# Ledger of designs, part 24: VHH binders against Twinfilin (twfA)

Target 1, 335 residues: Twinfilin (twfA), of Dictyostelium discoideum (Social amoeba) (q869t1)
Amino acid sequence: MSHSSGIPASQELISAFGSANTGDVRLIKVVIKNDELVVDQKLNVQSDFETDLELAHSVLQKDSPCYILYKKDDKSIELTGYNWIFMFFVPDNAKVREKMTYAATRGNLKRELGASHFVDEIYSSNMNDFSKKGYQQHKLHQESEAPLTMEEQQRNDEKEQGLFVGGGGSGMHVHGISFPVDSDASTAVSNFINKKFNYIELSVNVDDEKIIFSSSSNIDIEAISSKISSTEPSFHFFRYSHQHEGENLDSIIYIYSCPDGSNGTKSAPVRKRMLFSSSKANVEQLVTSHNVKIDLKLEINSPSEISEESIINELHPPKVEEKKAFSKPSRPGRK
Key: E = the ipSAE of ESMFold2; O = the ipSAE of OpenDDE; V2 = 0.75 times the mean of E and O plus 0.25 times the DockQ between their complexes.

## First folded at step 9 (VHH; framework vhh_7uia_1)

Design x5 (at its last look DockQ between E and O 0.23; V2 from the best seeds 0.00; counts 0 for: pae E 3.9 > 2, placed apart)
Fold by OpenDDE, look of step 9:
Structure x5 (fold): chain B 335 residues (1-335), chain A 122 residues (1-122)
Amino acid sequence: as target 1 above (335 residues)
Amino acid sequence: QLQLVETGGGLVKPGGSLRLSCVVSGFTFSRYSMAWVRQAPGKELEWVSSISSKGSYTYYEDSVKGRFTISTDNAKNTLYLQMSSLKPEDTAVYYCARDKWTSGSYEDFDYWGQGTQVTVSS
């Protein structure tokens, strides 16, 4: 059962989108209400699709994120109906929690409506980007090889790779949305980097919208499983000092744990899971920003999924003995 | 040093045609979107046309649609503006400009040429 990591679409939204492909609807504004994606507003075609982009601008709220499903004038070659633009507006003044929820739900919305309907995507915190001029600039810059900021490159790479990996554990890295880090958490990271502790646990205070410190200690690899909660999501960094093939190695392991109700765990609320998932990248950056390489990243649902053996196998995969294909002896040529 | 040099301006009668050229140096021309901007006497700068780095997208101001054509020759590092059916209202200094996109903020242009004068008069 592909754990849909996002807020589900209402049946009304799904139906509205379907109808819009044959009707006069130009755009559908979508918002999250009561843990469901719902239609907030629909506007009809007034002019050509570029001119009507001003309608998209008019439905935006300065303090609230939203999605806009925008219908183009050209029909899809592959699907019944028109081509669509997926617009994602995230104003800077919005609550971090809301930003994260919307970011984490973006992939799910596309998936539920049919990702192939969307031939373009606009993501911005600036209302002016959702206009005729904004769209034209967007198109011009799509072809521009201008030095994309690392973030832009990642975005482009994510776009090109279609890696909206909706389903796999690779949490939609909401680029640019991060919880502030509590001072105790920062100190814990520093202590970890400075090898005061070889283990730290971090968490997210959802109410305060902060990354917070949970615990730090010096532990053996066998104790890792016991540090992982069966009821609450959490982040773990562990420095694994060990010998491999005669060499002393310090391997940094990053573990995201999120109980989902399987294997005797209690599932956290969907919203909480989404917030933690969206914070994975930001939490990782706390360590990597100190020029520390993470050697292994793990996502688990229960403490039972992690063991010394499993970690070692991931760090040092057994050399698949290339079965030397026994070259069949060349049949002696018939003289 | 980055340079944009416009040529091809002049005096033309209403209904006439001109072809402007902009030769660029100091950067990889094929990586950037380019634009033409004009300024009439006593008026503000006005965007005229833009073209994407690969030429897949072209855009025009409404007043010049159907009359002006923007194009590029990457091999020559040259931007063109073919102007036809010229009107007195098209009289202006025409500038070649490089389109700039940084960190999600759209600044229209970061580098400009010296401009070339186009005068449309009977």
Scores: ipSAE 0.628, ipTM 0.875, lowest interface PAE 0.8, mean pLDDT 87
Fold by ESMFold2, look of step 11:
Structure x5 (fold): chain B 335 residues (1-335), chain A 122 residues (1-122)
Amino acid sequence: as target 1 above (335 residues)
Amino acid sequence: QLQLVETGGGLVKPGGSLRLSCVVSGFTFSRYSMAWVRQAPGKELEWVSSISSKGSYTYYEDSVKGRFTISTDNAKNTLYLQMSSLKPEDTAVYYCARDKWTSGSYEDFDYWGQGTQVTVSS
């Protein structure tokens, strides 16, 4: 996420937020229409900010991403007006293009409105997280330690049990190293970095608890979707050689796929999904440890979420420009 | 070996007070949000209260807000529920539970105690 999307906030949105910051508005729902951030809905204060969180839930559309600018009841210490929560709903059912566009635009939206107004953020694919109960869960878990893998949890529980029985030993154990890397996977990464292959797939062997090699090849970008399983979680690295604005570029793309049952996929067992999810950073580090920059990271639930267009849009977001009329366009005649 | 054991239930008159305790073994409180859940005879399970792993945030079902207080004692690995101004509607088996936390879902718990009976009657 090197550049903002170039999608500007409408004057209506800027004015609405400025007025709401000192007025009776509870929330502003923001969407992208015609390459512009616009007000979709504006709802007034009905009760306290926690009770009114149900209004945030009520404005969500199951298949459509949106932002919600949600006003709290307490005033800012540093700025005139109230403190706000920035809400970003990105449903799993949304198209990859929409997910990418909204993700690339969120920073610009906060910047144009003044990022200091937002003292909290809720980012979720699940509508239930944008409710009174969802907010409570968000706050309850903000101070919890990061979730552990099943094996890490067992090891930590065993250590803590020993401490509780008064063994006298003190042993604070931060997370152990999770998964070693099989030699074939290390070789595949080296071959990818040395440009022998422009594509590799890696996996996790849950029984051996190792990152393992699945496949490597030289492919075009159009073939990536066919390489991604609709039934098993997997990791992919692809070197996309392309031209943009007259320059030849080799963009490194990292894809984590975790089928969830949507779009004709099958969800993997929970334990397997946990192990793959917890391995994302370790798999990424296999490539980045060789001083290779990853230009795009994608997390998808279906092969259908990836295409050349979606990748290009994320790597090179379109710019919005104002055009002034200089000459009349010619209209072609029909044959 | 993970275990949750509730104690402190009993019979009280309306307006009375009780303190429930839940002694925990086999895991570290600092990793988890904890909760009290109750089940009245013939009714569904009802969430009562939750506390964050460090105690900074507590939440209560509307019907008990202002009357019940959830707390923890990390030195004793014990979760408490202080109940006051008890009503006949509070009659239930009370369970302590560990919050599983699943995005988009709440009141989903992976470990439960055996429960302790609270009866509020004249």
Scores: ipSAE 0.208, ipTM 0.720, lowest interface PAE 3.9, mean pLDDT 78
ESMFold2, look of step 9: ipSAE 0.148; ipTM 0.680
ESMFold2 (binder alone), look of step 9: mean pLDDT 80; pTM 0.814
ESMFold2 (binder alone), look of step 11: mean pLDDT 80; pTM 0.813
OpenDDE, look of step 11: ipSAE 0.581; ipTM 0.860

Design x6 (from w1 with Y107W; at its last look DockQ between E and O 0.21; V2 from the best seeds 0.00; counts 0 for: pae E 5.2 > 2, placed apart)
Fold by OpenDDE, look of step 9:
Structure x6 (fold): chain B 335 residues (1-335), chain A 123 residues (1-123)
Amino acid sequence: as target 1 above (335 residues)
Amino acid sequence: QLQLVETGGGLVKPGGSLRLSCVVSGFTFSRYSMAWVRQAPGKELEWVSSISSKGSYTYYEDSVKGRFTISTDNAKNTLYLQMSSLKPEDTAVYYCARDKWTSSGTWEDFDYWGQGTQVTVSS
């Protein structure tokens, strides 16, 4: 059960979106208030959908993130109603915590409203991107094999490599939102890279909005489960030195653990879970920025989900014996 | 060396037609969105039209909508601008430009330009 770590949508928002599919509403501005996604503003259709994009621009605030649900003029073929554009505005001057909360909630919002309604998405920190011109540029860019930003390349690589084995949480790499890294955490990462330690644990200080050091050690794979908290989220890097098919391998394993109340764990507060979830990519970059490849990424809710066997199976999946499709004997030709 | 070379400009009467061509070299044409930009005497640069790398999206300035058509031939590494119903106000140097996506919303979105071709619409 993919525990949606996101802020829930209010019934009002859900209702408003539903009504908008048959009404004259052009856009819905959505904000987070009191740990709920709520309607902040609704604007009606004034012109064609490209011209009306200026309305989206007009509802943006310079210092506050928001979502804009934007209705296109074309109707959905698959669903009742119109096609929609999902817009996510994250200004640079917004508080880091706020940015992270919105980033972590994006997937949930789409899911709750029906992801298939959204045929396009615009994510930007620039208000000008939420205009007719901005949209056109966005479309032009989508077809341009622009050199995948390092981040996009990494995302694609991650997708292609299927390295993320964990619940459907759309690892939305919120571009540009990074907590500063504490010096001790940086040192720990360096020690890990330099093989001083084969295990490090990092955390997020929610109050200070920093990535911090928790612990480092040299451990065996069997000890990993014991290092994972049942009550607090955390990040783990482990270098697994092992032999596979006669070859000595050093596999780097990245584990994000977030207790959700299942399997005897205690769920962390929603806000804390969101901050940690949003920090996953940034924490990963601490290691990958040193040109170290992550071989396995795991997201778990309980220490019980990790075992030597489970890790080995993920690193080295058993070759599914291609069941030779028994060629059905050719039915003897009726003479 | 990256190069963009415009051709097809000239003198035409109002209501006439011209076809501009831009041949590109030094980069993979099919990977980039392309644009036409023009500059009239004493005026600022003006965006005219853009086309996506695959040709799925075309956009035009309001003043040229319905009169101009942008297209590409990837096999020939060539960008085209078919101009019809030309007006005196269309008189300008026309440039082809490689379009890059930047959040600046300015002319910085174009990283390479041709030398331009003169279009003059006069009676």
Scores: ipSAE 0.691, ipTM 0.897, lowest interface PAE 0.6, mean pLDDT 87
Fold by ESMFold2, look of step 9:
Structure x6 (fold): chain B 335 residues (1-335), chain A 123 residues (1-123)
Amino acid sequence: as target 1 above (335 residues)
Amino acid sequence: QLQLVETGGGLVKPGGSLRLSCVVSGFTFSRYSMAWVRQAPGKELEWVSSISSKGSYTYYEDSVKGRFTISTDNAKNTLYLQMSSLKPEDTAVYYCARDKWTSSGTWEDFDYWGQGTQVTVSS
C-alpha cells in the first residue's frame, strides 16, 4: 500500500528493535494494539538464521495478522548491526478491516524503524511461508518469472505440439497454483464437513484444469483401498471413527494416491501425475478452509499401502519407538 | 510438448559417485527453479535438492548435504546432480522436476516431472 494508517510505533518497539539490531534477539513479533504498533513477543537466537526460521512460524496465530522483524546472521554493509527480513503475515480469514489496517501500516512501520535495515521481505497469507522451507522457496522464486499463460505457451511454437497444460491463462499465478473448483466438488466437500459422508474422492480434470468430484459414500476403513484407483492419481478424504485407549475419536485422513507401477499398479502419464501433485495443497485447503484440522496426511503409490493397521499405527504410534511413516515430497527447499 | 528426460543412473558401490543429467525441452529452462526428487523402493517421494533459475540459490535435504551438488547448464537446457560418497540408502529412482513459481509457498509445488533414472548403491 502507498499510504499510512496513522498508527505509530510504540517507544518500546523502537527501543527493542534498536537493541536487537546489535544484540542476541532473533525476532520481534509486532502487532497493533490500541492503535499502536507494539512488541508482542521477542525470541532470542538459538541457532543459525535459517534453522531459527521455525521460531517465526511458532509465533504466528492462524487467524491474526502480524509483522515479524527477523534478524539474519550477516551484518549490514550500510548500517551498524545486522540485516533483517521484514515479514508480514495476513491470513485470509482475518477480518477485512484488520487486514486493511495492517496493510496500510506496513510502510509506516518500516519507515519508523529504518527501511534500510530490511534487505528482504516475505508477504503471505500462508503460515508455512514463514518457515525454513518457506524462506527457501521465497529465495528460489526471486529469480523466477511468472509462468507463461496458455496463450503464451502456444506462441512458443517450437516446443508445443498440442494439449494445453499448466497455466491456462487464469489468475492462478498471482498466488499458488489454484485450479477452479467444480461446483459438485465444493458440494462434496461441504457434505463431508457436515458428516453426511465419511468419504469423498476428488480428482483433477487435466483438460479443463479444474478440481472435480469423483465420488462420495459412507464406508468402513477396510473399503478405502478398493476405492483407490491403481491407474489414476486421486485425492481422498476419510473420517475414521474409532476408539483408542477408551476415547472415541474422529480422525480426518487426507490421502493422495499416485500409482507408480509398483504392486500391480500402472503409472499414470507423467504430466498428469505432476498436475495432481501440484494440486495437493489446494485440495487440502478445500477442507482446511472450513476450520477443519487434518489429523493424518498420506501419500501412497499403491492401494495396498492403506490398511486399518497402517492408519492406526500412524495415528497412534507405539510409545516405545517411532515407526516409519509414509513421507511426502517436500516443496523446493529444505524439510 | 514439455519433456524432462533423466539419464546417468546405474549400479554403484558404496562410496562411489554418479552424475545425473536431466535434459529439458518445451519451456524456457532459465525461467524456472528446478529440483531433484527421489523415491526409494516402497517409500514416498523425497525432495533431494533445488536450484533457482539463475543458479544463485541451491538447497539440499539434510542427508545429502556435502555429498550432492545440483547445477544447471542453461545453454544445454540441462539440470545436473553430482552425487558422491553414495550410501545404500541413496538407492532410489531419481526424478527431475520443475518448480512452478508460487507466491503462497505451496510446499510440494512441482508441476512437471521426468520419467526417472534408477540409482542403485550396493555391494
Scores: ipSAE 0.158, ipTM 0.692, lowest interface PAE 5.2, mean pLDDT 78
ESMFold2 (binder alone), look of step 9: mean pLDDT 79; pTM 0.808

## First folded at step 10 (VHH)

Design y1 (from w1, 15 letters changed; framework vhh_3k1k_2; at its last look DockQ between E and O 0.18; V2 from the best seeds 0.00; counts 0 for: pae E 6.6 > 2, placed apart)
Fold by OpenDDE, look of step 10:
Structure y1 (fold): chain B 335 residues (1-335), chain A 123 residues (1-123)
Amino acid sequence: as target 1 above (335 residues)
Amino acid sequence: QVQLVESGGALVQPGGSLRLSCAASGFTFSRYSMRWYRQAPGKEREWVASISSKGSYTYYEDSVKGRFTISRDDARNTVYLQMNSLKPEDTAVYYCARDKWTSSGTYEDFDYWGQGTQVTVSS
């Protein structure tokens, strides 16, 4: 059971959403309270789909993130009920911690309610985007193939590159929220880049909302598992110097470790897990910003998941010997 | 250089029809949403219509809904505004505009517009 790293939906929310598919509810504002996704407000249909978008605007709070489940007027072809828009409002003035929590929970909310119900998604820090005009602009934007800014390109690249091997979790990259990096952490990264150390461990100080330095050393690949905590989430960068097919390679391995209670580990608190998960991309950027390519990204829940063999197999997957289909010998022609 | 050139403006009788054209150059036309604006004498410029880059989405000001149609021809780098059932209230300078792409992933209103073409509806 892939323990969803996000804040769970309350039964009330689930029920409310279900009822809304057959009722007069236009939108449901969802917030996180006491580590649960709950219904904050429900508003009924007043007019057509586009006109009622102003209702979405009206329920927003300038300093607090929220989700809005917004019902369209068209019915789903595949599912019972209506099509929905998933709205995610993250105001700039919101606390970083809140932003991260909401960002990390977004996927879970969709999953719990049924992702297929949502045919569109609006993510914005601007309240005005949650209006009739905002929606129209959103649609225009979606279809536009505007040249990606370097930043956008980088973001897309990061999204594409952000596939951690082994972690079932849709790495919700919280775009735009970066924890400040502690000076020691920066120094550690520099030392890693400069090959002073071939291994560094970073962490997040939850209280200070900072990326912090944990440790640095020169280690062999066999020692990696011993560096990974079974009780605390952590980030690891390892430069693996090895030979492959006669070539000397320096492979950079990025490991995100998050204990979940499996294989003898202790699960970290949900909030902590969320913060770390949300920081994966930011931490990665610390190294990649120095024009260093990460060759392997691993997400693990237990130190036992990492071995020299496992790493090598991921870096250098064995050539599936195409089993030459043994040509069935042509049955000798009956004379 | 980005250039938008409107044409087709004329004097027409109430109830008449007119088709405006906007020729675009200096950018990849097919990648941008386009808009029409109008400005009547002594009034502020107002949005009239929008069309997405692929033409899948069209939007109109309420006062022109059902009467005006925005369309585009990417092969000709042209956006059009077909205006039917024209009213004296439609008298204005009409401007073609390119949507502005912002880093936030949203469109601001527009970044470029033409010199405009005069539409006069008068008996």
Scores: ipSAE 0.689, ipTM 0.886, lowest interface PAE 0.7, mean pLDDT 87
Fold by ESMFold2, look of step 10:
Structure y1 (fold): chain B 335 residues (1-335), chain A 123 residues (1-123)
Amino acid sequence: as target 1 above (335 residues)
Amino acid sequence: QVQLVESGGALVQPGGSLRLSCAASGFTFSRYSMRWYRQAPGKEREWVASISSKGSYTYYEDSVKGRFTISRDDARNTVYLQMNSLKPEDTAVYYCARDKWTSSGTYEDFDYWGQGTQVTVSS
């Protein structure tokens, strides 16, 4: 779960949404500029709501996150006006801080506009999910139950039919697979939760297809960057004990690192990156299943993206701090 | 092992009707959306229709909408394609396919399909 960013909706955006709710606007593209949610584009109704979904695709920029407020053709039973779809596009190649800012702001946007207007939502990094065909797939998927694990699928295949040689033809689902968790990894999570260690690293053994333990220790926040491999994907949990506005806080930080070959890193093989990426949610749940809240989630491509300053700025965004574009952000002043 | 076996393909006159069946085995049929595809000689395989795992949503390619009906029978692990008002351009090998469990928007997102059944519409 991400923290709130505190970025408000502009009066222009609130007014534009109110007008669109009773008018002929099909969609409003929303972006963050100068720490404010603003209207970037408005497009009018051209056809029925499913055909017009190609308009949502047409306003995406492949490198930049955005929101799209998309109007359906049916009137709300509960509210005056129409039902809406909330769309959130977060491309994988967007800057990490921009992705985090948009993720943290999503709830604020829905709340400011009135969450009851939004009867469906699409959250994806794939531009094709914001099209007529993408919407149809989204609706089909909403009824699907979680698939069997890879191991369960293989056993069902063997039971229904005779055994076959060759593993390349099996239906492995990249998203939603769950690897078994090694006992050392489970023990490490328990030790992290019980505060024996403030840092653990977990990994995936791609040959055995299981989540494994890599290391645990008690470290200072300055040491996190040096713990992160520049060549291998990895998962990290860190408990950051610090003081903010006179209160002692223990913030739990979840970091997924996937080196991409930038800034002195080396890209891991595609299959390895895919298996680690598909395991992000399962690894997170190892901690959250113990009634522990993750205060900050980070996806990075290089250890150099992590510093005490960057973590503090994400946990406690400055409210009144002013900076030129050529300097690092400073800590916010006391309120 | 996942298997999909299509049947019911035949030679039919324009304006005629035909019902295709696809018998599924080797997986929990009721958990998956199912699709029909077709491939005419020398053409790329194209999506025809989809049905959600509980049958609440059906979608059709524009050229078959109103003429074709997809349905499923979970008790028999079978998906059907009722084809009415058949035209020569419907001539193709028809494949059923199991949809991937995903939120991806690509209609070519399937993980298993059958050997196909030939439908020919000619005078």
Scores: ipSAE 0.049, ipTM 0.634, lowest interface PAE 6.6, mean pLDDT 78
ESMFold2 (binder alone), look of step 10: mean pLDDT 81; pTM 0.825

Design y2 (from w1, 16 letters changed; framework vhh_3k1k_2; at its last look DockQ between E and O 0.19; V2 from the best seeds 0.00; counts 0 for: pae E 8.2 > 2, unsure alone 63.9 < 65, placed apart)
Fold by ESMFold2, look of step 10:
Structure y2 (fold): chain B 335 residues (1-335), chain A 123 residues (1-123)
Amino acid sequence: as target 1 above (335 residues)
Amino acid sequence: QVQLVESGGALVQPGGSLRLSCAASGFTFSRYSMSWYRQAPGKEREWVAGISSKGSYTYYEDSVKGRFTISRDDARNTVYLQMNSLKPEDTAVYYCARDKWTSSGTYEDFDYWGQGTQVTVSS
């Protein structure tokens, strides 16, 4: 039996985005009406893309969620036309039903328009984040590319900044959407904090859109990979007791797993993956709200990415000797 | 404990140049974005320039764009602000800061600031 899994984009929206990709439109405001994604407003280019970011602020309504498809001035490497920013505004005072509907619909919108058009994403409940200064602040707290040989260093940098980077998302994460937390999940977190267990797994019930408990146990680090599903996204906390440079450490490790269909895994539907991805910050807060620092945050696409060696290398990177001091290029597409 | 120490402030004639330095300690410097702020007498503190943790992104307040350059040296845990073509309007105490990112608890819940360094551009 076939059924609709999401709210479709209107033909008007698909046509408007296609025309805007090579035209003089700066932004398209998208809303959900009558179970369809529709164009609410379009504004034309007035100045450079940075100055025009004030136009994005001008189309927000303080009580209502929306998406904004925002065109940059740099051309796509892979596609005809320009690169775009996907913006998602979800005010705190919006109706709960609206917030849930817009959060669940993001995947369909990007899929129907072609996700490769969007090179950056901004999600926020604060209207001021959709402005020139808001964008600058967003860019200051992200890194776009890392050398493949420097991948582990970049992961540590981004984890200390409180951002996840990996192959499971659309590149960058800004803010999570808050979901209710089931009481069993809250109890499991408390038991982890109180050291009753050194491992817990949490999940999201996609129908109820709430954070739920999956399992808890006391395990060795070698067993973590066997606990991670190759078919379903999942969240894991592990307390790794070990010794490094003569000091005993209890490092808390937060793992978000999002199988993507590579390396023998199977990808979950896009909507499900997006719901888990948008919950990452909320799940993290369940532990950090107890005044507990998370020492390592990982985003993985396969259980095979986790081993004692990989964890140690992320927690305690090898020291690098003198063989550096060269200038890096600016980002592609900037001048 | 996080410490930020600014230096290099001086009295300069209009059109002159200065380089400010900010020595950082007590945290993993390479993991954080850094900014310069300034506060003129009787005014609120304002953001001047920022640099991302790996240095790939730099941004400037409009009034200093093209005249000021922010940079970082991770080997020395130091942020610099090269200030050229200085104007009397640039007179202020300049502060180095580790930027706070507040929403959903992504960053620490408060900003760290240095004690400041005085820059005076006089006729």
Scores: ipSAE 0.013, ipTM 0.545, lowest interface PAE 8.2, mean pLDDT 77
Fold by OpenDDE, look of step 10:
Structure y2 (fold): chain B 335 residues (1-335), chain A 123 residues (1-123)
Amino acid sequence: as target 1 above (335 residues)
Amino acid sequence: QVQLVESGGALVQPGGSLRLSCAASGFTFSRYSMSWYRQAPGKEREWVAGISSKGSYTYYEDSVKGRFTISRDDARNTVYLQMNSLKPEDTAVYYCARDKWTSSGTYEDFDYWGQGTQVTVSS
């Protein structure tokens, strides 16, 4: 059961979306209230789909993120109903916590409603992008293969590199939303980089919206599991000094741990889980910004998932001995 | 250095046609969406038409829709604006612009534009 790491959709929202596929609804504004995705507003079709985009603009709040499910005029060829545009508005002035929560929930919302309904997506912090002209500009740029700015490259790299081994949830990292880093956390990272410690644990203070320091030490790989909480999400960096094939290696391991109730753990509140999940990339950047490469990224739900063996296997996957296909012995030629 | 050079502007009579060209250099032309803007005397610059990098999408300002056609030739690093059924209100300096690359489309966002070419529609 893929534990949906996001805020769940209300039944009302699900029902509303279903009805909208056959009705006159043009758009549904969706917001997060009381840890649930709910319908905030529904507007009906007034004109063609491009003209009605102005309706999307009209429902936006300058300081509050939201989703807009926007119905196109063309029907889906694969599904019953219409094609939809998924709009995600995140104003710059919104609280960081709120931004992160919405970012972390985006994938879940799509999944719960049926991702295939959405044929396009608009993500922006600018209200003007949610208009006829905004949409047109979006479409014009959609095919552009401009050189990724360093930032974009980094984002892409983060996307590509962000594949935490073991975590099924492709958490779309919303670029640009980062919690400030507490001074102690920064110091811990520095100490880690400078090899003062080979292990650091970081966390997120949800109330203060900060990355904070938890602990630092010098430990062996066998002790990693014991450092991971079974009740609270956390981030871990570990420098694994070891020998492999006669070479001395220092491998940097980044572990995101989020208890989900499995294997004897206690599940953290959904909101907390989302915040931590959204912070994965930002926390990673704390180390990588020092030109340190992370060799292994792990996402786990339980301390039991971490062992020396598991880590070594991930770092150094056993060479699948190409089973030499046993050449079938040539049947002796019947003379 | 990125350079955009517009040409083709002229004096034409109402109902006439004109084709503007914009020669691009200094960047990989085929990777960028391109737009035409115009600015009439005493007015703000306004977006007229845009074409995606692959040419799959074209959009027009409502006032020029059905009359103007934007196209591109990547082999020649050129974007065109065919203007038909010209009206006096189309009188302006027309600018070719490279659309700014953003992961999230910004409305009327460009990073480079040319010197412009004068189009005058007058009887």
Scores: ipSAE 0.650, ipTM 0.878, lowest interface PAE 0.7, mean pLDDT 87
ESMFold2 (binder alone), look of step 10: mean pLDDT 80; pTM 0.817

